# VH-VL binders against q9nrl2r1430to1533, part 14

Target 1, 104 residues: q9nrl2r1430to1533
Amino acid sequence: GGVHELSAFEQLVVELVRHDDSWPFLKLVSKIQVPDYYDIIKKPIALNIIREKVNKCEYKLASEFIDDIELMFSNCFEYNPRNTSEAKAGTRLQAFFHIQAQKL

## First folded at step 12 (VH-VL)

Design P3
Fold by OpenDDE, look of step 13:
Structure P3 (fold): chain C 104 residues (1-104), chain A 121 residues (1-121), chain B 110 residues (1-110)
Amino acid sequence: as target 1 above (104 residues)
Amino acid sequence: QVQLVESGGGVVQPGRSLRLSCAASGFTFSSYAMHWVRQAPGKGLEWVAVISYEGSDKYSVDSVKGRFTISRDNSKNTLFLQMNSLRAEDTAVYYCARKPYYSRGTYFDPWGQGTTVTVSS
Amino acid sequence: QSVLTQPPSVSAAPGQKVTISCSGSSSNIGNEFVSWYQQLPGTAPKLLIYENNKRPSGIPDRFSGSKSGTSTTLGITGLQTGDEADYYCATWDDSLDAYVFGGGTKLTVL
């Protein structure tokens, strides 16, 4: 069960990273680029961090993995206005994730 | 109506200090990160420093680290650049520029008219 | 010397179309939004294009931006004498963790 889940998490992260709408989520936001970001977002996360957690087998349950992915999207929608490219990309990527997550 | 007005430029000798100011008007100053960008005579644009909307985070280009300090007074709608240990290569027009609100993208709008700093013996 | 590479100069006659290229890398143009600025002689830079292809209010639609891979292009149609200026591309560089500009392109209207 755990080994199979780990492989599934790895594969899903790969698919998310390769998605055209992954660009806002590939790595943590730079404090220099967006100096107010971390005043607003208190639990920052990105796909590279999630990938590392997967590789380190830090996710014992699928729900934990899903929670981190959802946090990533939540952060995006909290910081970025609805009509921004980031929010739009996030919306599409989240929809993709929800479909793929059903396979977990 | 949005406007940035730089001041404080002048002619100074190497090793001296100068403090630039940028007066903002026409928008909620405290809601925006602010930048300094400079342009040496006949040269291109060079990013210098950035400060967060509340001033809690400050960063600058390596060439001015330890010498330049960016700050702001939101109660006075004013951005500052304290320049110490000035060098000849710091000679430039210095622009203050506004970063867009709630955007990961970084671009500047508007720019001030600039203030000229000349460092020479 | 600039992180982003622009041609030093371009020229065209009034009414013609001109393009200005800006080449970078995966750590900047490849991953970040690009902006373009116009600097008329003796004046401060003015935002011309942001987020690759968006125009601020007041910028006419004869100015356009496009991005592909690690390069971006500014297009100007219906060239006017008043377009004679320096043009700069700019973006964030992830590797340098800094905002970077191209070397600038001087546009001469013949």
Scores: ipSAE 0.553, ipTM 0.874, lowest interface PAE 0.9, mean pLDDT 94
Fold by ESMFold2, look of step 13:
Structure P3 (fold): chain C 104 residues (1-104), chain A 121 residues (1-121), chain B 110 residues (1-110)
Amino acid sequence: as target 1 above (104 residues)
Amino acid sequence: QVQLVESGGGVVQPGRSLRLSCAASGFTFSSYAMHWVRQAPGKGLEWVAVISYEGSDKYSVDSVKGRFTISRDNSKNTLFLQMNSLRAEDTAVYYCARKPYYSRGTYFDPWGQGTTVTVSS
Amino acid sequence: QSVLTQPPSVSAAPGQKVTISCSGSSSNIGNEFVSWYQQLPGTAPKLLIYENNKRPSGIPDRFSGSKSGTSTTLGITGLQTGDEADYYCATWDDSLDAYVFGGGTKLTVL
């Protein structure tokens, strides 16, 4: 809660977007590009959506923000086998996120 | 050996229908999204349609929406393209293609050898 | 014209190298994996490069791919007469919600 904490969420999202391994997570997966995705992933989320929620002050607790970020990674690992470029990117970005999130 | 073989092409008049088939072998067909891509004479490649692994999700390019329907029969390892209300601009070689990856940012491998559709008076 | 722009033709002598460019935008090449296809005369397209710079099994290492910003490049070294073909880049376009191909580049080995 508060302006300082919301600024911290924005700063963290910017850092995630800047990371080289953000490419699988920038926007929602296209149902045409990956036609079976939404049969498997029921709670889709992406960095652009999380950033918009920060901009609209929709997160009341840091835990809510962290839960959306962790959901994003969980979706990646559920859909993509661990040997894929997407899962490897997810593993590296999640590790980076855990370091940055300790500051919240 | 992974193989895709198209059939069902031919010469037809405008406004008529044609059904293309693509026979798949050498892989578990039901585990892959399948695509149609076409190439007009002397022109480049144009993506036409995709169908999900089990066949429930289907999408096509705007120029063929409402006229072409992609489908599959996983029990026979066969992909189909039903082409209705054919127009001269639909004249092309039609390729079926496999998307071998689970995730976004993928590619087509392999391609069939193609079947030719000619729409002419 | 094509969403992805390629030169219509390139040429070089046997044994030399050539590059084929493919230019797009942030809605396609800028944020999506690129693939390249070789189409020999009278044949179907064949996958040459995937995920920007990876080669499938059976593609010799004289074929290479790279991507920078909204552009991608296919490199071919040690040119052979058998390399005469049309070459296409391809990717996903988020604005069109469709797969898109470049217009193709005809390679001539003189």
Scores: ipSAE 0.559, ipTM 0.840, lowest interface PAE 1.5, mean pLDDT 91

## First folded at step 13 (VH-VL)

Design Q2
Fold by ESMFold2, fold request of step 14:
Structure Q2 (fold): chain C 104 residues (1-104), chain A 123 residues (1-123), chain B 107 residues (1-107)
Amino acid sequence: as target 1 above (104 residues)
Amino acid sequence: QVQLQESGPGLVKPSQTLSLTCTVSGYSISSGYYWHWIRQHPGKGLEWIGSIHRSGDTDYNPSLKSLVTISADTSKNQFSLKLSSVTAADTAVYYCARTDYEWGSHRYGMDVWGQGTTVTVSS
Amino acid sequence: DIQMTQSPSSVSASVGDRVTITCKASQSIRTYVAWYQQKPGKAPEPLIYDASSLESGVPSRFSGSGSGTDFTLTISSLQPEDFATYYCQQFYSTPYTFGQGTKLEIK
């Protein structure tokens, strides 16, 4: 959307990146380390890609931005069982995101 | 300089609850990422008991899940282990440990350990 | 549960030797491995986290490598103080299991 909305998206992305539990989401999952990931996850996305989309003004609606963030979490939970370090980090970061997204 | 010190009874009778406390000095437990309990049976290897995240979320070894509780008291800078219904098989050295935080990395290694406390379960 | 299998169970080596200890996970755990040194009567001490990152204050003769299922700890030039038992531990999923240990004996 407009300049004020884009700065809100940027601020939210910065807060997510700074969070302790952002480590699984900073970049796309490595196919070398996790060869089967892209057989299971059809719409991969990560915070660096979302941040670039905000910088390029590619989100026209807040719902589009929120959908990409929620896709990031749903991918995590689809690939990773609940007892994994990745899924635990995802659960905590998603809870934090829901709090921050109320400010949009 | 961060130090962890276990405290609690050295001898516990079968069926009782084992209670241990880890006192943290030189560091706030709210600044850590994870806090752990580990044990080592006589002449054997190490067994992870469970952990508490700085948010209060806990994870337990499934073999002990209904028997174990880990909690934290930030005002005392302590975290604790309770293990109910103990048997002789719970005789071990018990350690507390920290996983520190490092932004952007999977930093889950246990970088600080307590000295350990020996617990014997016998009649 | 993820099994962590260490090899060898024990090794004898001389001061100055290169020693390699391996740890194999029963499934892929990315790089989520730590290594510890434990001397008799003492608590474990951290050596390596995330498969290859040295903990603070650990001598540079220690190194770690690997990803997926196969991990190694290497001591490039064995010192007398390196007599100890070494453990790997995975942090990919709970329970966060340890290897059974490798006893390093110095001749």
Scores: ipSAE 0.607, ipTM 0.879, lowest interface PAE 1.4, mean pLDDT 91
Fold by OpenDDE, fold request of step 14:
Structure Q2 (fold): chain C 104 residues (1-104), chain A 123 residues (1-123), chain B 107 residues (1-107)
Amino acid sequence: as target 1 above (104 residues)
Amino acid sequence: QVQLQESGPGLVKPSQTLSLTCTVSGYSISSGYYWHWIRQHPGKGLEWIGSIHRSGDTDYNPSLKSLVTISADTSKNQFSLKLSSVTAADTAVYYCARTDYEWGSHRYGMDVWGQGTTVTVSS
Amino acid sequence: DIQMTQSPSSVSASVGDRVTITCKASQSIRTYVAWYQQKPGKAPEPLIYDASSLESGVPSRFSGSGSGTDFTLTISSLQPEDFATYYCQQFYSTPYTFGQGTKLEIK
C-alpha cells in the first residue's frame, strides 16, 4: 500500500498494539502452541492482519473495522475460558478499545 | 534496583483480619504488570494467594477460606493484602512478588520477590 | 484448577552431577511456566520464566524446557550452592498453582 495520512483506524490500531494487554492479539495463534485452535476458531484474525487491511485501505466503513476488532476479541473469548491469561488480557484490551472506538 | 519488602504484624489473633503491605522501591508499581501475594506454611510448599493488575483488576485463590482483598496505593508505591477471619491455618511466611511486562508478551514468572514476613495466628 | 505435579519429590546428588526435575500439568498450559529455587529460611529466587528463558544473573548451568503439559528444569553440573528446594509454577490460568517442590540434597 501507499503512504497516506494517518487515519483514525491506523491510530487506534497503534494504540491497541502498544497496550500491554495486546500480547495475545499481535499475531495469529500458533498452531504449534495451540494445536486445536483452528478446529474451533473458523475466522482467525489478529492485530497485524487488521493493521495490514488498514494500510491497504480495505475498510470503507468504521463498522467494518470495528467488526474485525470485535471478531478478534470474540475468538479469544470463544476459545479461552474466563480465568485464562489470554481472556483476562482480552477483557482489558476490549474495554480499552470500546473507549477509543467512541472517537470513530 | 527493584526491591520489594513486606511489612505488618507478626502475630494475629484468630478471627481477626491479617493486614500486610508490600513496599516497592526502585520501580513504580504503576509500571508493573502484576503484583502478587504468596504464602508458605511452615515446612510446606508455596501457595498463590492473589494478584492485582496495574489496571486494578484482582484475582484471588478460591481455595482460601478467608476473604482475600488486594489493593494498590500508587501514591505510596505500595500494595496490600487483607485476609479476614484468620485461623491457625493462615500461619505462614508471606511474600510479595512482581510479574513484569516485556513488549510482545508478559513474563510468565515472578522475577522479584520480597524477603518474606512471618505471620503467626495464635490466641 | 490446574495441578502441577513435580518429580521427584526429593533427590540426592553429588557435585558435578546432572540433575533433572520435571513438572507435569493436568492440562495444556502452553509455555506459561516458571521455576524457582528456595533455600532454607530464604525467599524463592527466580530461575526460569516462560518455560525456557533464563532469568538475569542465573548461571547457565540452569536450563528449562517444555511446552503443553511436560516441563523440565535441568542443572547440567551441580554446584555446592545448588542444593535447595525447587518449585515450578503455572501462569496459564487462575488460581496460579505451584508444584509441590523438589528437595535437592547432597549425597
Scores: ipSAE 0.890, ipTM 0.947, lowest interface PAE 0.4, mean pLDDT 95
Fold by ESMFold2, fold request of step 14:
Structure Q2 (fold): chain C 104 residues (1-104), chain A 123 residues (1-123), chain B 107 residues (1-107)
Amino acid sequence: as target 1 above (104 residues)
Amino acid sequence: QVQLQESGPGLVKPSQTLSLTCTVSGYSISSGYYWHWIRQHPGKGLEWIGSIHRSGDTDYNPSLKSLVTISADTSKNQFSLKLSSVTAADTAVYYCARTDYEWGSHRYGMDVWGQGTTVTVSS
Amino acid sequence: DIQMTQSPSSVSASVGDRVTITCKASQSIRTYVAWYQQKPGKAPEPLIYDASSLESGVPSRFSGSGSGTDFTLTISSLQPEDFATYYCQQFYSTPYTFGQGTKLEIK
């Protein structure tokens, strides 16, 4: 619940950022590079935004933090076919997240 | 300086399994991001055969999927290609290649290639 | 599968010329393109990754540009050692397909 949970959220998001498959998720997808992304993905989110929300103590429940991370992966799989480099990275990072999230 | 070198038989009979090894020196294969096999048919362009990720996950060209196996042996610093049930159509120069890792960057290009090994499939 | 269509198939040019080789993807692949140079009897050598980033040790006369479906490799002033076959390759999705190649010949 309290400060212990927020420290755990910070630790987990730092581990996600450092993972070698984090590259698609570090920042929001560029509308210039991917013009149709925001026509398809209506609730965009990325690791930098999640980290900011942790730093500002915006998550009151662990479920809220987990939901944002799962939304990030769900967006990836919704936009990107499974044989893409983006989706492959997402699959591996999500698996890593599930292992680390057992510690919450 | 990282170097990749292909090795294996230059002549393989039809219906047999083609087996190639890529020996990596100056670099640990467990530190790479992706390791690839590519071939080039006589007088033709390049064809990606498949890749192995550092996690052990593999991706294969669908045209070869049921016939191809790529594996890694970290103790020997090698990765290998096995292509079963070969025909004359599998005659080509075979290359191994690396995709290196750079945090925060999509650097999927093949930045180091082996010298290539010619494989002929003939009776 | 994503088709990578290179043009021209071949070009004859003189030392000092500016040459542009194009590669068109059958669907948007963002910037996930690399370019290679291959001399006869040799393995391909990397030139460019991520559409426009120059590989280490590649002369600055080589440059790449493009995003989405249309990509170019430019050699600003041809040198004798640049006569080779050039390939693009996409890394957006498997199979990671190559273009058919562009042979650059001396006039």
Scores: ipSAE 0.613, ipTM 0.879, lowest interface PAE 1.4, mean pLDDT 91
Fold by ESMFold2, look of step 13:
Structure Q2 (fold): chain C 104 residues (1-104), chain A 123 residues (1-123), chain B 107 residues (1-107)
Amino acid sequence: as target 1 above (104 residues)
Amino acid sequence: QVQLQESGPGLVKPSQTLSLTCTVSGYSISSGYYWHWIRQHPGKGLEWIGSIHRSGDTDYNPSLKSLVTISADTSKNQFSLKLSSVTAADTAVYYCARTDYEWGSHRYGMDVWGQGTTVTVSS
Amino acid sequence: DIQMTQSPSSVSASVGDRVTITCKASQSIRTYVAWYQQKPGKAPEPLIYDASSLESGVPSRFSGSGSGTDFTLTISSLQPEDFATYYCQQFYSTPYTFGQGTKLEIK
């Protein structure tokens, strides 16, 4: 809703995008490069989509915004085993997110 | 220009701990993404030993995990390898290497290597 | 562990030839492959990252391609300095394994 909430959501998503472990999450996974991804992940989401939803004021509650961010990480860990480069980046970015979200 | 240089003993006795240091010049190790140790056995190919992320998190080759420790000392601009309980199979040329950071890129590769240091394990 | 299998093990070629070296992963690894050149007595030097992106300062006669399991390094017109051993390495998951190498020899 208010100007504080929109600014907070925008600030948080900008910080996530700028983080050096954001690379797996900037855009949706390519079906060409990863043919089976969408057979496994039913609710795909990425930072560019979340940022657009913030810009369009599609989040009415902070919980809705947080849920999309957590869905993004959950998808990463569901598809990618723990020893993959994507999962390692996801673990670090999620830890960063938890720190930033609690500052709000 | 960034340079990496391995240092340590060239000869180590079996069952001892091999200790190597990579000194980084012209670049802060806190600015890199990953720092790696790799070895090359005589007449054989390359083997990744392990890496340390700029956050301090480490990843080790499972074949060596209980024997390997990688650490960083940002005040000395160095990172180090300890390999315990060495045998003749650990005789190799040891390299340190960097994976640089590039925002938004799938940056996968070791873009700077040290010149290598030969380590022989013998009685 | 992901195995990276290079072919051929060695190639004999002349200056000016076009040479192709392949690397096959034991499972899909997207584009998470790098290529290196190593001359005798020297450290490996970076050529390509992310399957097809040239490292800074690498001559344009080198190119990389591939996605999934099959990857190719191509040298379009060999120069005398290109006679070396070439390695691929995957960065999809630990351990970050290398191919066995391809030695490119004169003649």
Scores: ipSAE 0.615, ipTM 0.883, lowest interface PAE 1.5, mean pLDDT 91
Fold by OpenDDE, fold request of step 14:
Structure Q2 (fold): chain C 104 residues (1-104), chain A 123 residues (1-123), chain B 107 residues (1-107)
Amino acid sequence: as target 1 above (104 residues)
Amino acid sequence: QVQLQESGPGLVKPSQTLSLTCTVSGYSISSGYYWHWIRQHPGKGLEWIGSIHRSGDTDYNPSLKSLVTISADTSKNQFSLKLSSVTAADTAVYYCARTDYEWGSHRYGMDVWGQGTTVTVSS
Amino acid sequence: DIQMTQSPSSVSASVGDRVTITCKASQSIRTYVAWYQQKPGKAPEPLIYDASSLESGVPSRFSGSGSGTDFTLTISSLQPEDFATYYCQQFYSTPYTFGQGTKLEIK
C-alpha cells in the first residue's frame, strides 16, 4: 500500500500534537482539575477538537484554521499567568505554530 | 543509565561569581524537557534556583539576590549555573536535576539528580 | 509565589506503621506536584511525580494522592530504610517551590 498524503492542516495538527509543549492543549481543560476555567474561558478549544474539525473538512480557509489555533493559545494566556507551566508551554508552541503556519 | 554530575570550585569569595557545571551522561541534554539547579543551605530545605528548557528558555528564582544565569552547551552535553556577587547566604550544596517528558504527559517532577556539590562562600 | 505548606515538620513512627505526609498549596496547582526522599548527606531521590505517579524503582508502599491544593504522600508500611526527610514540590508556576520538609524519625 501507499502512504497517504496529509493535507497541510492535518500535517500541522500532527506536528503540534507531537510537540513536547502540546500537553496543555491536547484536550479540553478538565473542569475537575480547574473548576473555574469555564467561568473565565467562554470559547474553549483544544487540539483534539481542531483535529476533528480538520478531519470533517470544516476549515475552508487557512484563516479559519489559524483562528482556531490562535484562540487556543489566547485562551491559555487569558487564563494562565505568564509564569505558569501552561503559559510557558503555550508560548513556545505558539512560536512553533507561527513558523509552521507560514507553510499554509 | 542517565547520570548528572555537578562540578566547580568548592570555595568562592564574597562578591565573586559562583560558577558550576552539570555534566550529563547517558542522555542528551537536547532530549530533556527541563534542566534545573537546586540548592540546599546547610541544615535547611531545598530551594529552586532556576531552570533551562531544551529550547533555551530560562527561568530564575526572583527571590535570589544574586544574578542568576543558566546556560546549556549541547556540544558538551552540559548546562551551567552562574551566580554573581555571592555572599555567605549562597553557601549551600548545589544540585542539578532533570525533568523529562512523556508524550501527552508532562512529568511533573525531577526524576534524576546529581550527587550535589558543596560551595562555600568565604573570605 | 506559591507556598507549599508541608506537615508535619517531623514525625516519629515505628517499622510497619502507616505514615502520611501532607502538602497544602497556597493556590490550586492541579496535580503538578512531586515528592522526594532525602537521606543525610545524600541528594534527594524522586518518589512521586504528577501527584500520584510512582517513579521507577520506588517501592509500592509509597503512594501519592491529591489535586488542587491538598496533596499527600503515604507510606503504607514503614520500613527501616524509609527514615529520612521528605519534600514536596510544585511545578505549577515559577518559582518552583518546595515544602519545608518532613523528617521521619524512628520512634
Scores: ipSAE 0.892, ipTM 0.947, lowest interface PAE 0.4, mean pLDDT 95

Design Q2
Fold by OpenDDE, look of step 13:
Parts: C-alpha cells; structure tokens; sequence
Structure Q2 (fold): chain C 104 residues (1-104), chain A 123 residues (1-123), chain B 107 residues (1-107)
C-alpha cells in the first residue's frame, strides 16, 4: 500500500519533470524575473519541492500529493493569463498529470 | 541537418483558400516543441500567423481576418497552413519555422526557418 | 496584444562600428525575446533567444540583453556581412509579435 504509493508518486514526479511542458514548474519562480510573483502567490511550490517531499516520505495520502501538484498548477493559472507561454505549458502538463494520476 | 521547406500554389484567387505545406527533413516533427507559420508582406515586417504544438494544440493570430487552420501530419513529417477567404492583403512571403525544446529551460525562439514561398492573391 | 516597439527603424554605420538596436515591450515580458537577422530575399535567421542567449553558430560579436520591457541587440564590431534588417520578437504570450524591424545600412 504505502510503499507502492510512494513509488507511484516518485514515478509520476519523474514523468512530470521529463515532460516538455515542465519548464515553468521545475523550480520556484525567480523573484528577479517576476518581482511581484510572491506578492500574489502565497503558497509557492514547484516540482523540485514536491520531489523532495516525496523523497522524504512527507505524503501519507495520495490526496496530499495531488493537492500539492494541483496547487502548483493553480498558482500558475492564478498569476499567468491563459495566453501566456507558462499558462499554455501548465494547461498541457496538468492534462497529462490528470491522466497519470488516475493510476494512483 | 534540419531543413524546412514550404510548398503550395504561388497564386490564389480572392475568396479562395490558401493552402501551404511545410515539409521537415532531418528531424521528426513529433520531436519539435512548436511549429510556426509566419508571413511577410512585400517590403514589410514579419507577422506571426499561428503555431501548432507537438500535442496538436494550436494558436492563431486573432488579428488575421482569414480563418486560420494549422495541422500536422506526422506520417509525412509535414505541417500545413490554410487561410480561408483570402484577399489581396494576404499576398506575402510565407515561412514555416521551428521552436525546438531544450529540456529544463525555456527556449522560445524560431531556430530553423524555411526559405519561404511567395503567395500572390490576385484575380 | 503585446507591442514590440523597435528602434531605430534604420541606422547607417561603418565596418567596425558598435551598433545597438532596442525593443520596448508594451508590458513586462520577462526575458522571452528573440532576435533575428534578415537579408534581402532571404528568410530570417536566428541570432538570440531568451533575450541574451546566443544561437548556435552566431558570431560572438552579437549579444542580447534586457529583461522586463527593454531589450537590446548589440553588434560590438560591425562586419560587412552584418548589413541587414533585424527583428525582435516576443514569446511571452500569443499572439507572438515582432518589432517593426531595423535596417542596418552601410554609411
């Protein structure tokens, strides 16, 4: 149960990171490039953080893992208009995630 | 070496549909991030027409009056442009171009272009 | 839509000169800017991506800089083959838009 779920989380994070639309999400948004980002987004998160949490076994439930991934996407869509490159990448990556998450 | 080549009729009548194809060689279109169509009116600057992502998602320039359709055929390693109901304003050199993907970083830009094909809209 | 205001529209220079072309975006676009060179009767050729990254095979005399709204293409020492028209382009959001172009002519 739990061990298999953890492995599933690891695999999914790897797949997300390797996805060609992961570039906006690999690391936290740069405050230099986006000075007002952290004024708007109060719970910043990225795939590297999620991966670390997975590695540390911080997710006890699949729902917790999913919540963090969805938070990552929600942050993207909250800050970025739909026609931006980040939002477009996010839309595609989220769709991919939703398909893969069905296996959890 | 990656090469892009535009092809299609060089003359189109008003109200007809302009159809162009970009043939890609030395590289699979399935490996590209975005595939673009750009045009250049005689003596003018560059205008982005639209793009297709490897997933099939498309984006079009809303300022174009003609209906834009971009599609890809992976079996032929081609992607195409259709502009409906063209007018003289659609006379231009049409280019196809690629945005490649570099893992781990944003790398937007058109790094490979076709040589361009001239399309004249005239009765 | 995001407007890319390119300047100057034309510039006359001599071989060996330092040349600077600028693009101003109508809003912040981070570093999502590319630069192209186009010679008469030819397709545009890529020079810079992500505002400051040099495309493969492009001479080091070309450089890009900028972030937010102000971007610059610089040719440190103009060569005979550099006389052409240059364009900036933003990839921050669709529709992707180009600058009006800068024609670099021989003085």
Amino acid sequence: as target 1 above (104 residues)
Amino acid sequence: QVQLQESGPGLVKPSQTLSLTCTVSGYSISSGYYWHWIRQHPGKGLEWIGSIHRSGDTDYNPSLKSLVTISADTSKNQFSLKLSSVTAADTAVYYCARTDYEWGSHRYGMDVWGQGTTVTVSS
Amino acid sequence: DIQMTQSPSSVSASVGDRVTITCKASQSIRTYVAWYQQKPGKAPEPLIYDASSLESGVPSRFSGSGSGTDFTLTISSLQPEDFATYYCQQFYSTPYTFGQGTKLEIK
Scores: ipSAE 0.882, ipTM 0.940, lowest interface PAE 0.4, mean pLDDT 95

